# VH-VL binders against Probable DNA replication complex GINS protein PSF1 (gins1), part 9

Target 1, 191 residues: Probable DNA replication complex GINS protein PSF1 (gins1), of Dictyostelium discoideum (Social amoeba) (q54hr6)
Amino acid sequence: MFTKTAIELIKELRGTDSIPHYNDTSIKATIDEMIALYEDLIKTITEHKEQKKEPFYLQHAITFHNSINRDKRCILAYLNERLNRIKEYRWSSGQSLLPDQLKERLSQNEIQFFSEYDKILTEYNSKVGLDLTIDPQPPKELYIEVRVIKELGEVVLNSGCTVNLNLNTTHFLKRSDITNLVKNGSLEHII

## First folded at step 17 (VH-VL)

Design x6 (from w1 with light chain Q55E)
Fold by ESMFold2, look of step 18:
Structure x6 (fold): chain C 191 residues (1-191), chain A 123 residues (1-123), chain B 107 residues (1-107)
Amino acid sequence: as target 1 above (191 residues)
Amino acid sequence: QVQLVQSGAEVKKPGASVKVSCKAFGYTFTGYYMHWVRQAPGQGLEWVGWIYPNSGGTKYAQKFQGRVTMTRDTSISTAYMELSRLRSDDTAVYYCARQVDSYKNAGFYFDYWGQGTMVTVSS
Amino acid sequence: DIQMTQSPSSVSASVGDRVTIACRASQDIGNYLNWYQQRPGKAPQLLIYKASSLESGVPSRFSGSGSGTDFTLTINSLQPEDFATYYCQQYYSYPWTFGGGTKLEIK
């Protein structure tokens, strides 16, 4: 029967509070089934177009379409639930490290996802921490508002920051970064 | 109620093999890693490896690679550890232990242990 | 292999004492550390998982702390049943390794 392998993927996840081994074999089998069903769907549509609208062909097309969609939804649900569990593991462990046994259960893409998720979370925590100690009063006279008078495009400032200085745009920039550009007339200080 | 029951004590000569069994009760045997941990008399604990009964997949500490074989019979919920080419320093109590883990608490630990099987290797 | 070093190897203490046992990993293992208690003639039993999480049914006098390479098991008010050997164990990297153990004896 169609979609049995895909349904067993979902059951595998529902039966455990763990992250089970990535079931590459069943995913490939389900994708192969989807490809075969898609080919049959296209054949059925072609025959329906060339021949009269016989109800038997319409029933076949509907069956193939529904089976493909169920397989697709099952695979997406499987992958999404695994990603959700990987995210929750990052929070519950509190670690940037994956133990060897868990790493063995993940696909290469899932390991990369954990790494990227960890980097995002680590960067966010760093930025929040930096904001906790910021002086509540802004620096006086360090930043000025400028208008771009000459099209400069993407510019790397002395501070190492990259900005797009497009003609007639307005920016709030550190004076020390742009002193030469104001002096040469590329930027105009807005008072 | 979860329980792990191991086979009885064994006395072996150097060069022989021993096969220790661990029968699981009270849970779905195929759903949990089964580990083997040994303890020489008066010594600490040493991890030997694990088997995942669902797939039959194994992982062994390199010290035992080539001498240990872990198997299971899922029809009787039993795990086995066979250690070959026995030496006197293989004399130890051998424990089976069930691993649990959860993405919700991130814990990986042994929640139930067998009673231990004494293996004595003597000339 | 990750070496797990426990200190002290033994300690003598009285009922009611506070006892601290140290465990050091040879490399950063995050918080992937468990503590087990082993009474004489018995299999080990889990006390603490993930460095500081108390297992269900374990008395609250036990606590764990630490991360990275340095970990501590503390027993705040020693009871007669606590005289046992304690092992730390890492599960970050294969092979999984135990500390050498700390034997806790009545003084």
Scores: ipSAE 0.792, ipTM 0.927, lowest interface PAE 0.6, mean pLDDT 87
Fold by OpenDDE, look of step 17:
Structure x6 (fold): chain C 191 residues (1-191), chain A 123 residues (1-123), chain B 107 residues (1-107)
Amino acid sequence: as target 1 above (191 residues)
Amino acid sequence: QVQLVQSGAEVKKPGASVKVSCKAFGYTFTGYYMHWVRQAPGQGLEWVGWIYPNSGGTKYAQKFQGRVTMTRDTSISTAYMELSRLRSDDTAVYYCARQVDSYKNAGFYFDYWGQGTMVTVSS
Amino acid sequence: DIQMTQSPSSVSASVGDRVTIACRASQDIGNYLNWYQQRPGKAPQLLIYKASSLESGVPSRFSGSGSGTDFTLTINSLQPEDFATYYCQQYYSYPWTFGGGTKLEIK
């Protein structure tokens, strides 16, 4: 009977592979229900002090308590799932930017979370000298053949090697050195 | 199979209004944003706006604000676009398009389009 | 508004050729760019989403690259059915905007 709103909140999220609008209304309604349930719990305990151990009143108290916990679990599950999707989006997009349509569906806290998560990931990528969002799977080949699509001239790679990347030339280079150049369209992988 | 079927061609006078329909088949209508994009003869594509059928929420390009109204009837999986105070430069083919967005793909794109509705505004 | 500029506006090529179409955004849009193909008298069709992801059912001869402001659509070994108009489209910010289009014609 209870926790209907919280359950619907989770169902709404489960029903889509998107990140829907943050449902502040249902969150607030669930919190209000929790508060009401708590009041009922306290009332039950207070009004029946002499009968606390009677199965009937004990069962009511347990029901209210369990319902509150269920609501709490549902809200936390909802929030956690949204954050997980935001994290996955950051990895899948490989971008520090949020499109307006997605941004308008996030809470302020979620936007802040994205910013902080982005910062952590960016710093990590910098430390390891890789962009892990481009290819999350280990590459089968360390070196790849690429064609220069945009004239870059003399370029110093991450490895410290200098290469002359002239337009329409082909090169056999280390994948880790050219990941960003492939991502920005300067180079293309020759299959 | 997913299919978007639009209403037939319209001929209107300047100052009049036109309402184009887009009926969706083969998917849950309320679960996807429906966009409208128009194309004047021999010209490029222009984004008009979107409606989210589940909530009825809308977003319009500023250029059309005050003249365009997007609605939906979820019972028949149909989206509507009404454009009022028509002028000659509103002559175009109007398309409805389903938007896909996924946190897994991290992209927003139009995967299915209606066949288009030609709206001609002439005196 | 973000302006999308395509180049060239038109290109003539032959079957079997390699064709490259450029799209430039007026500001950094990350990889929030799609490519569409439109044949005469038909609705647009999705080719590439998220700058480089190939839509299911689209031939592998189509590829997209780029990030930030400069993007490229490449068609390897042109087929007769590839002669159409191509549009890039950004969805980073409202309003969503399209490039002016590139008409690919048979030489």
Scores: ipSAE 0.865, ipTM 0.962, lowest interface PAE 0.5, mean pLDDT 92
Fold by ESMFold2, fold request of step 19:
Structure x6 (fold): chain C 191 residues (1-191), chain A 123 residues (1-123), chain B 107 residues (1-107)
Amino acid sequence: as target 1 above (191 residues)
Amino acid sequence: QVQLVQSGAEVKKPGASVKVSCKAFGYTFTGYYMHWVRQAPGQGLEWVGWIYPNSGGTKYAQKFQGRVTMTRDTSISTAYMELSRLRSDDTAVYYCARQVDSYKNAGFYFDYWGQGTMVTVSS
Amino acid sequence: DIQMTQSPSSVSASVGDRVTIACRASQDIGNYLNWYQQRPGKAPQLLIYKASSLESGVPSRFSGSGSGTDFTLTINSLQPEDFATYYCQQYYSYPWTFGGGTKLEIK
């Protein structure tokens, strides 16, 4: 019964290749539902102290708890997917600028996230001496952040790029280029 | 196949109003911004504004603020643009155009256009 | 408002010629620029989005370049079917604006 509004948030994203308007109204409604469920749970437990272990009341409490957890997971999934799309937009556009129409669709926190993500990407591009968004398409492979555990010096990656992997430095590299180095312990995946 | 079909040509007097329709076929009407763009005879293209049919939200170029109203009827997949207090310099072909955008390619562009509606304003 | 200035306003060229059309924005728009082709009596049609990305089905003789304020549409090896008017259009900031157009006459 509960969580219908939260599930509709996820469906909104899955129905489009765009970034739809941030659904502040539905998020607030879902949080209000979670608060109401929590208050009802506490009331049930308090009014039935002697019956806390009865199968009926225990099952009722578990049902409320599970509903709250589903709402929480749906909101987090919604927010996370939106952030992933914002990250992918930064790659595909190649721009530090957001057009007005897209900016209108984002929350203030999401606009701030884009700005901070842009700073990280710009700093990394400067360190490796290239613009990772020069490719006309978003990268098809997963990039990961790694720390150099063993001094490797200049390394020619499988992609043909040369990077300087000095001890204790961190880098944002294609997983496929460095899988063997992570496997042998020369690099540590930072997660 | 996606298609946008507009209402027929109109002749109006200065000071009157005109309402142009744009009926959408072959896609989910509510999922895409619909824009209006006009072109005066022998002139270039001019953006009027958009409507997002799902919410009914609109955005107008400031030049048209107070004179243009964009609406839609989602039950018949039709967008409308009404322009009031017409002037001779409003004589133009008015196009509706569907916007497509994607986070995957970062493109924001018009992929389908209506055939255009000629609006003539003369005394 | 961001003004989009196209030059030239018209050009006459022969089949096989290389033609360039310039578009200048009054402020930095990144790469948020499209090129449209409008054949006589028809609605405009997208050629290039995001300054340099060719739309599917557009011949490879069309190319776009530029960023910031200065953009170019190039047609290599002009064909008779390229007789049309070309418009640049920015989508960075409201209102969305078009250039004045460049009419291409083919001999």
Scores: ipSAE 0.778, ipTM 0.927, lowest interface PAE 0.6, mean pLDDT 87
Fold by OpenDDE, fold request of step 19:
Parts: structure tokens; C-alpha cells; sequence
Structure x6 (fold): chain C 191 residues (1-191), chain A 123 residues (1-123), chain B 107 residues (1-107)
């Protein structure tokens, strides 16, 4: 029943599209298991020097070794997935701010990671003169041609311009004005 | 089909306690924060707090600290809100609401609500 | 606490009208704002999340905009079922707070 805690740790994370509370307890428990397994491994190797090549002892040693490695891989996978979700959250939110409820679920290291990642992304956006979190696709042009997929009628855009977006009509509009309409499926980009 | 079903209306005297229940159907109860929001007659919405059913962790608005207790019974997918030392200004409809959040869309919102429980505090 | 101020508190309009409701936060909350609709005698219902994302099943005549401190809910062409009370709600910091509500009445 080795690596049970580590496996459950991954299952917990995979079972949700959220960023759950950092599970320090399970991480600690897994590390403790790894330490115990290592001690057992060393004991197996050192106490049976004359029988070192006996298949029975070799199998046990291999089992302990593999279990330790499995635990390690599970922990690393867990941590990596959480960081990826944090990065994705930064992109999805487009914000340098973390809600309190999310912040309380993150480890201090993860909070620091978010801060550093935010700085990098912000700096990059500044250098290119764009907010890539609005539209992850490279903006090749300021205005784009779009087709209305959902009837919206008369709409006042962010620029203050009024446009009549009737179903199946095509329009040439400023990208920044219609980003949200494209994202919510009201408009589609005509390439 | 997600549904939140709350207990019936309550009439209490000042100083008493009330415990409202919210039974969840159609989803994994432990996987979502359950919030409580109240609304005094003719007034707006007021956030009371949340419970995370998996861990039992809670967060209460400061206004209710010391008077509110949120609990859950995971075996029957039911959340409870108990409010003690009731006052007349506690008269309100109390709602339970399921919170959804996702790293994919970065939204934290209430997608399903209970039908509400009217709690009347009168002498 | 973050104060959410809605304006107007009430508005009268007719079917087919365009209505705009404003919500202001006392501090920068990014786009961590939701809009809810509450019909008389009913529980609130989600309309918009993350300031501008339309909830599935909500008519496209509803739209949200804004970031930072100023937010707007727009109903492009009012339908009879849209006469209700609307609330903005922030979830940036505790406590989560709602606006005072905007009652949309028939003119």
C-alpha cells in the first residue's frame, strides 16, 4: 500500500477544475513515507550482505526503491500541476490581483511564484505594447472582420461607437472593442 | 440536476438560536464551497460566510463572528447554518448558494441557490 | 470592507429599451465582479461572472463591462421577464459584498 497518500494527492487535484488548498499534510506524509522506505532499503542492503544477490532481498530492495521514486514523481507532478494552474489563472484572469479566497489556498511559495510570474508577464506585455491576456493570439491587425453568430442588435462598444450586430452580418471592427464578444461566442473572426 | 433544498421557515424570539439546513443534490457535495447569504425584507443581499464541506473549514463575515456556526454532514450532503443570540435585525431570508470556481476562467460565482428560508425574529 | 455602490437604485423602463446599471467598488477589485438577477419572491440568479463573461443560458441581450472600480451591466433590449432587481457582487476580498441593488420597474 505504498504511495497511497501521494496517489490520493494527485487524485484530489485532478478531480477539480479549481485550485484546491495546498495539501501540506499529505505532502509531509508522503515525504515521511519516503524517508521510512529509504531506511528500510538501507536496512535490507546492509543487514544481508551475504545474501545480497538473493532474489528475495533484491526484490524487496527494488520495491522500496521504486516506491520512493513513485512518491517523488507524484509530489513533483502535484506541485507542477498546481504551478501550471496558477499560471493559467494569471492568464485567464488578466489580473495582477489574487482574490483572498484563492490566496488562502496557496502556499507561501506559490504566492511568491504568482508574484514573480505576474511581474514577468506584465513586463513582457509592456515591452510588446500589448495585453496578451486579453487575446492570446498575436494581434496582426488593429481591425478585424467578424461575423455575428448571436443576435445582439444595437451595441455600444468600448470605444463609444455604436454598431448594429445582426445575426449573420459581417463587420470590420476594432479588435479591442470586440474581444469579449468573440470570447463569449457572439462573434467569430473571419480569416 | 443540481438542486439545493433548504429547511422551512422559522419563527424565533430574541436571544434564541436558529439552525437552517441546506441539502444538496446532483453533484459532489464535498467539492464545492457552500455559502450563506441573507436578505432582510425589502433589503439587499448580505454575505454571511462559507463552509468547505470536504474539510469543514469556514469563513465568516466579521459581523457574524461569534454568533454564526456553519457545519455540514457529508453523509447526507447537507450544510447547516446556525445563528445564535438572535436579534430583530436578523429577520431575513437566508439562502445557501453553491460556489463554483475555475482556474480556467478565473471566475468565482454562485451558480445555484436554495429556495431560501425565512427566519423571523420577534418578541 | 469593500463597498459596492450601485446606481441608480431604481429605474423605470419599457419593453425594448436599453438599460444600463452602474456598480462602483470602493477600491480596485480587478475583474472579480459578478452580476445577479433576482425576480420577486425568487432566489438570485447569476447573469455575468468575471465582470464580462455571460453565464450559460443567459440571453445575449445581457452584457457586462468594466474593470478596476467601475462596472456596468447592460440590457440591450428589455424583455418582460427582465423586470427584476439586479445586484453586483465582488469576491476580491473578504467579506464578499453586494451592491445595494437596482430595481428595474415597468414604466
Amino acid sequence: as target 1 above (191 residues)
Amino acid sequence: QVQLVQSGAEVKKPGASVKVSCKAFGYTFTGYYMHWVRQAPGQGLEWVGWIYPNSGGTKYAQKFQGRVTMTRDTSISTAYMELSRLRSDDTAVYYCARQVDSYKNAGFYFDYWGQGTMVTVSS
Amino acid sequence: DIQMTQSPSSVSASVGDRVTIACRASQDIGNYLNWYQQRPGKAPQLLIYKASSLESGVPSRFSGSGSGTDFTLTINSLQPEDFATYYCQQYYSYPWTFGGGTKLEIK
Scores: ipSAE 0.876, ipTM 0.965, lowest interface PAE 0.4, mean pLDDT 93

Design x6 (from w1 with light chain Q55E)
Fold by ESMFold2, fold request of step 19:
Structure x6 (fold): chain C 191 residues (1-191), chain A 123 residues (1-123), chain B 107 residues (1-107)
Amino acid sequence: as target 1 above (191 residues)
Amino acid sequence: QVQLVQSGAEVKKPGASVKVSCKAFGYTFTGYYMHWVRQAPGQGLEWVGWIYPNSGGTKYAQKFQGRVTMTRDTSISTAYMELSRLRSDDTAVYYCARQVDSYKNAGFYFDYWGQGTMVTVSS
Amino acid sequence: DIQMTQSPSSVSASVGDRVTIACRASQDIGNYLNWYQQRPGKAPQLLIYKASSLESGVPSRFSGSGSGTDFTLTINSLQPEDFATYYCQQYYSYPWTFGGGTKLEIK
């Protein structure tokens, strides 16, 4: 029996550096083929009991067994490679979140696997961080959102850049660039 | 080399439809999401949606749901976006863009863009 | 929808200056943010993906930082060819959204 459907699962993964959509249809088709091969094997054994030692029976049985095993190996390889890519994505992204588009490509079990894998990594990192964490002094300077209260027009920031600070406009600017403008009431910090 | 070549500018009346094409060269068309992004004159960028040419599957921004249809013809490596019941505020340059993504670097981004198709909606 | 707010809307700067452009997401998007450069009359081009990763062929004077809701694009030594409009773009959740843009003018 030709197992072309199962081989195409493997080819799908080989053709991309992405995680493609979970191919539920091809997996189910391959499982259906395995079931049909098993049923044909049982039928052959039952209908030819008196001919059990005939060469055609042995050749037939071996062929069905090998085809079933090949399909099984292909499905397991496909599933395992997808899980490996999901693990690698967790490391490369550094995020506990899956973007919507990637989530749509995963099976429900694969999404659950990511969640459990993330929990393990997060717990490990937390324990290591508790033992080894010496937090550096946070920088005093941060960006703040400000509203222009007084028309200022073009203003040169400390960096040498010019911005248009028109009345009632809002901007997200480095605090160190505008400290005096906030203090003098020209800009209002928006919390 | 990868290239995306779009159809020419269109002038339409309100209530009409427009269909913009994007022909892909130099890569396996079915292997990459194709997005449509528009830009009204003097304005920023707005995502319309994507089509995955292999399956023909689509995703549209809710703003366009019911008015936009994305299709493709894999035999000529061409994606299409059709926008119906046009309004004056649909006047924009419409870009097609190829998405790449990888589990190895976790990046999802547009690496190649078409030249843009101006669609003008006026009386 | 995730709103992406860019600031400033425009900036004028001299060659050699350090320019910083800010982008804020209305909710936590992790590091799922890109920066694009668009020159007049041209399609956008990728500069930075995944908040801080520099695309191949992009000059090293460009850098990105941030995660969660607050992100920055920095140009450390502004060059005349950097005259363009810059957009941040999130890809965490549908619809994918862009910031309003920051027009950089070189005086």
Scores: ipSAE 0.795, ipTM 0.932, lowest interface PAE 0.6, mean pLDDT 86
Fold by OpenDDE, fold request of step 19:
Structure x6 (fold): chain C 191 residues (1-191), chain A 123 residues (1-123), chain B 107 residues (1-107)
Amino acid sequence: as target 1 above (191 residues)
Amino acid sequence: QVQLVQSGAEVKKPGASVKVSCKAFGYTFTGYYMHWVRQAPGQGLEWVGWIYPNSGGTKYAQKFQGRVTMTRDTSISTAYMELSRLRSDDTAVYYCARQVDSYKNAGFYFDYWGQGTMVTVSS
Amino acid sequence: DIQMTQSPSSVSASVGDRVTIACRASQDIGNYLNWYQQRPGKAPQLLIYKASSLESGVPSRFSGSGSGTDFTLTINSLQPEDFATYYCQQYYSYPWTFGGGTKLEIK
């Protein structure tokens, strides 16, 4: 009878590998239920002060309390899961930009969260001198063979080395120096 | 196996309306956006819009706003696209396409397409 | 609207050839780009999503690269079944738009 909406909210989210529309309606309904349950709880313990230790009233109070907590846990779980998916999306996409279709499915707070998370991640990548979103797995080798697919000419790498990246030439370069060039499609990894 | 099956070819007069159907098989219809894309003879692809079957929400290209209506019947896993006030330049093959959406790969793409419905508008 | 420009509009090649198709966006779309193949009389089929991810079941001779505004589809060692029209498609902003297409013809 209680927490049905909250449970469905969680099921809706867990039933998909996407980031669905933020469900304002179900969130509001759950909050309203929590408020109502709290009022019932207060009424139970206030109107029956002398009988509050009786099993019947105690059980009702416990039921209301537990239901409120269950709703709370469901909402928090829902919000936390959505944020986690947004984080994973940022990592998976490797982009600071959100497509319009995804933006329209996020709450304003979530959009702000994404922006802040993006800034943190971008800053982190900058500090470590790597784009960790390109390959989440540790590289097996420090150097990789790459082919130039866009003419770049003479390029100074992050290491300070100068290399001539002419079209269709092959190079054996340090992975950390060419991550951005691979990402932007200037170089391709030769496996 | 996922499959999208569209209704048959249509011939209409200018000013008339056409309603194309797309029936989905092999997956949960309500869980995926359904898009419509058209292609004029010998031309490229043009995005018309999408419907989200679970909520019935829609998004249309501005070019078609006011003339296009996308609907769905979840009981039979069928999406519909209706285009009104038809013009000769509406002559095209209309495709329905399922959109995949995953936070894990961060991709939005059409993995399955209907066979297409030819709509001919001629006087 | 984001305009997607493909080049060339048509290309002639032989079996075994390496073919590259370019797609340019009028603005930065990140990696929110897909590639589709359309054979004559058939519906389009997904080849590459998110600019460089190969769709399951698609031969490894197909590859995508690029980010921002410039993207490339590459077909290594062209096969007879690869003669078709290819389209890039962005989904960064509404309306979703396709490139004009590149028709790959047999030489």
Scores: ipSAE 0.874, ipTM 0.965, lowest interface PAE 0.4, mean pLDDT 93
Fold by ESMFold2, look of step 17:
Structure x6 (fold): chain C 191 residues (1-191), chain A 123 residues (1-123), chain B 107 residues (1-107)
Amino acid sequence: as target 1 above (191 residues)
Amino acid sequence: QVQLVQSGAEVKKPGASVKVSCKAFGYTFTGYYMHWVRQAPGQGLEWVGWIYPNSGGTKYAQKFQGRVTMTRDTSISTAYMELSRLRSDDTAVYYCARQVDSYKNAGFYFDYWGQGTMVTVSS
Amino acid sequence: DIQMTQSPSSVSASVGDRVTIACRASQDIGNYLNWYQQRPGKAPQLLIYKASSLESGVPSRFSGSGSGTDFTLTINSLQPEDFATYYCQQYYSYPWTFGGGTKLEIK
């Protein structure tokens, strides 16, 4: 039956909380099935050109087309879910490093994707002056955007980091760290 | 619920081989890496390698490459480790250990261990 | 191979004491470090994974910290059942390696 291999790809992912080995063999088999189905579709239409309005020939063609589309959707769902798990791993680990065992499970394109995702996240963390992945969950503290109304210079936050709060600059900071500065008018909440 | 039960103690001569078994209960055997870790008397822990029962794929520490063979029988949920050309410094307790990992917490660790199998190599 | 060096090799302490155990990796391993406890005659048991995350069912008096090359296991308010040997273990790179162990003894 059509699409069996493609459905098993999805079942493989749904059956685990891990990132399993990239199933290159089943992906190739599903693509080969799609090619064979497309050849059968073309053959069906070509052989029954004068009769393609007939219900039976149209139903055969529709069945082949729907099977091809299901195979496509399964492959895309498989690949997309794997990428989502790789992104979530980057957040949960907090690391730019991939352990050897996980690296063995990824395709070359997936390793490249991790590298690019890591680069983007690392550059963003550097620019905002905090590491969003130290706690692998969304921040429980409310962060707000503030404008510096009075020159404050270097300010040491409770986290131990130092921020430079120059007049008219804007920053993305924890509300709890700067509540007093907003209350006294040194910072203005933007929004 | 999860339990790993290993075969009994073995006494061997230098140059012989030993095969230790580890039977898994209470979980889907094929879904988790199975590791082997040894501990010489009075010494620390040493990683030998793993088998992934689903595929039968293996990874061995280089120190054991060529002397160790890990296999499994999925029909009886049992992993095996065979160590050949035994020497006196192979005397140790050999543990099997199940690995778990999750993309959600990024941990890779041994959550359940067998009771250990003492292998004694003496002339 | 990544060498894991534990210090001290042995600690004497009393019930109620705070104890710290150090573990150093020979290269950067991120936070890919576990801590195991082994009681005499028993298999090891996981305490801490990913440097600082407590395993389910492990008492909160255990805590782990560190990243990169330097790691610490802390036991607050020792209990009689905590007298055991503790091992750090890295899982970043093959072969997976353990520290030499730290034996925690009663004074």
Scores: ipSAE 0.795, ipTM 0.929, lowest interface PAE 0.6, mean pLDDT 88
Fold by OpenDDE, look of step 18:
Structure x6 (fold): chain C 191 residues (1-191), chain A 123 residues (1-123), chain B 107 residues (1-107)
Amino acid sequence: as target 1 above (191 residues)
Amino acid sequence: QVQLVQSGAEVKKPGASVKVSCKAFGYTFTGYYMHWVRQAPGQGLEWVGWIYPNSGGTKYAQKFQGRVTMTRDTSISTAYMELSRLRSDDTAVYYCARQVDSYKNAGFYFDYWGQGTMVTVSS
Amino acid sequence: DIQMTQSPSSVSASVGDRVTIACRASQDIGNYLNWYQQRPGKAPQLLIYKASSLESGVPSRFSGSGSGTDFTLTINSLQPEDFATYYCQQYYSYPWTFGGGTKLEIK
């Protein structure tokens, strides 16, 4: 039975909410199967040119072709799903750093992908003056009440306003001005 | 419910080996990393390493490399930690802990712990 | 190795007090930090994961904040059951390391 390895790749991902180890062995095995199937396909159509329309040979050719395509689809689905999870991880973590335990589960290409994706997201956040990873949902309120948990003293906000952020004081400030301060733990959102 | 049950207390002599077991209940054993963390009496927590039960892959703290062996028996959902060439400073409570791993919340943390196994190394 | 430094090592407080525990990492660990509570004779229990996410079942009086190298655990309105030892833990880099712990004692 063909495409069993490729199918197992998909099942492996479906069975977990994590990013498992990149399965290089199964990927390679699937590619090898595809190559073998292609060779069989070529052999079938080349050796039986005069009988290529015969149902028996046609069926074999179709089977090989479909199996190759199935393997391809499975591999692409596997890779695409992993990349999606890596993207989601970047958003969920809000960090440019990868922990060692996750990094060791990623392929080199995936690590590079993460790095590039991180750069794009970081640049975008900088351009818009927001950190979209803090709250993936649009804020309902422009201003939020926050408590100062780290002494910062007099701070000039992005809006140009100056505020004294003394320890344990409470302030009602514009969300866009304090996003980074909340993220770095200087301010605590009071709900 | 999820529960981790560890083997009983052990008393060993220096140079001996100890093998602690951790049996998992209430979840798919192979789907979660199992960590071992120890705590010397009156001291803090120290990470020993992890095993991934599905593959049997392991990662050990350098401090314990060459002395620690983590294994698992998936048929009985049990993880094992064996520490050899025991020293007095190996005296500690050893905990197994399940690691949660999700790309959705992007966190690695220990949500369930065993009750601990006291290992005493004395001459 | 990444060193995790907690401060203070011990703190005395009364029921109803606000308590703040600090944890500092020797390197930038992003938000890859967890907080655990350990009562005497018991295994640690998860309080906060990913620096600021409250574990299910943990009272809302517990909160975590911080990113990079400086982290804070805050207990608002201390309850009798909160007197325990608290540990921060990083999982950014191997080996995973814990802070030295902060013992919260009743005044």
Scores: ipSAE 0.868, ipTM 0.964, lowest interface PAE 0.5, mean pLDDT 93

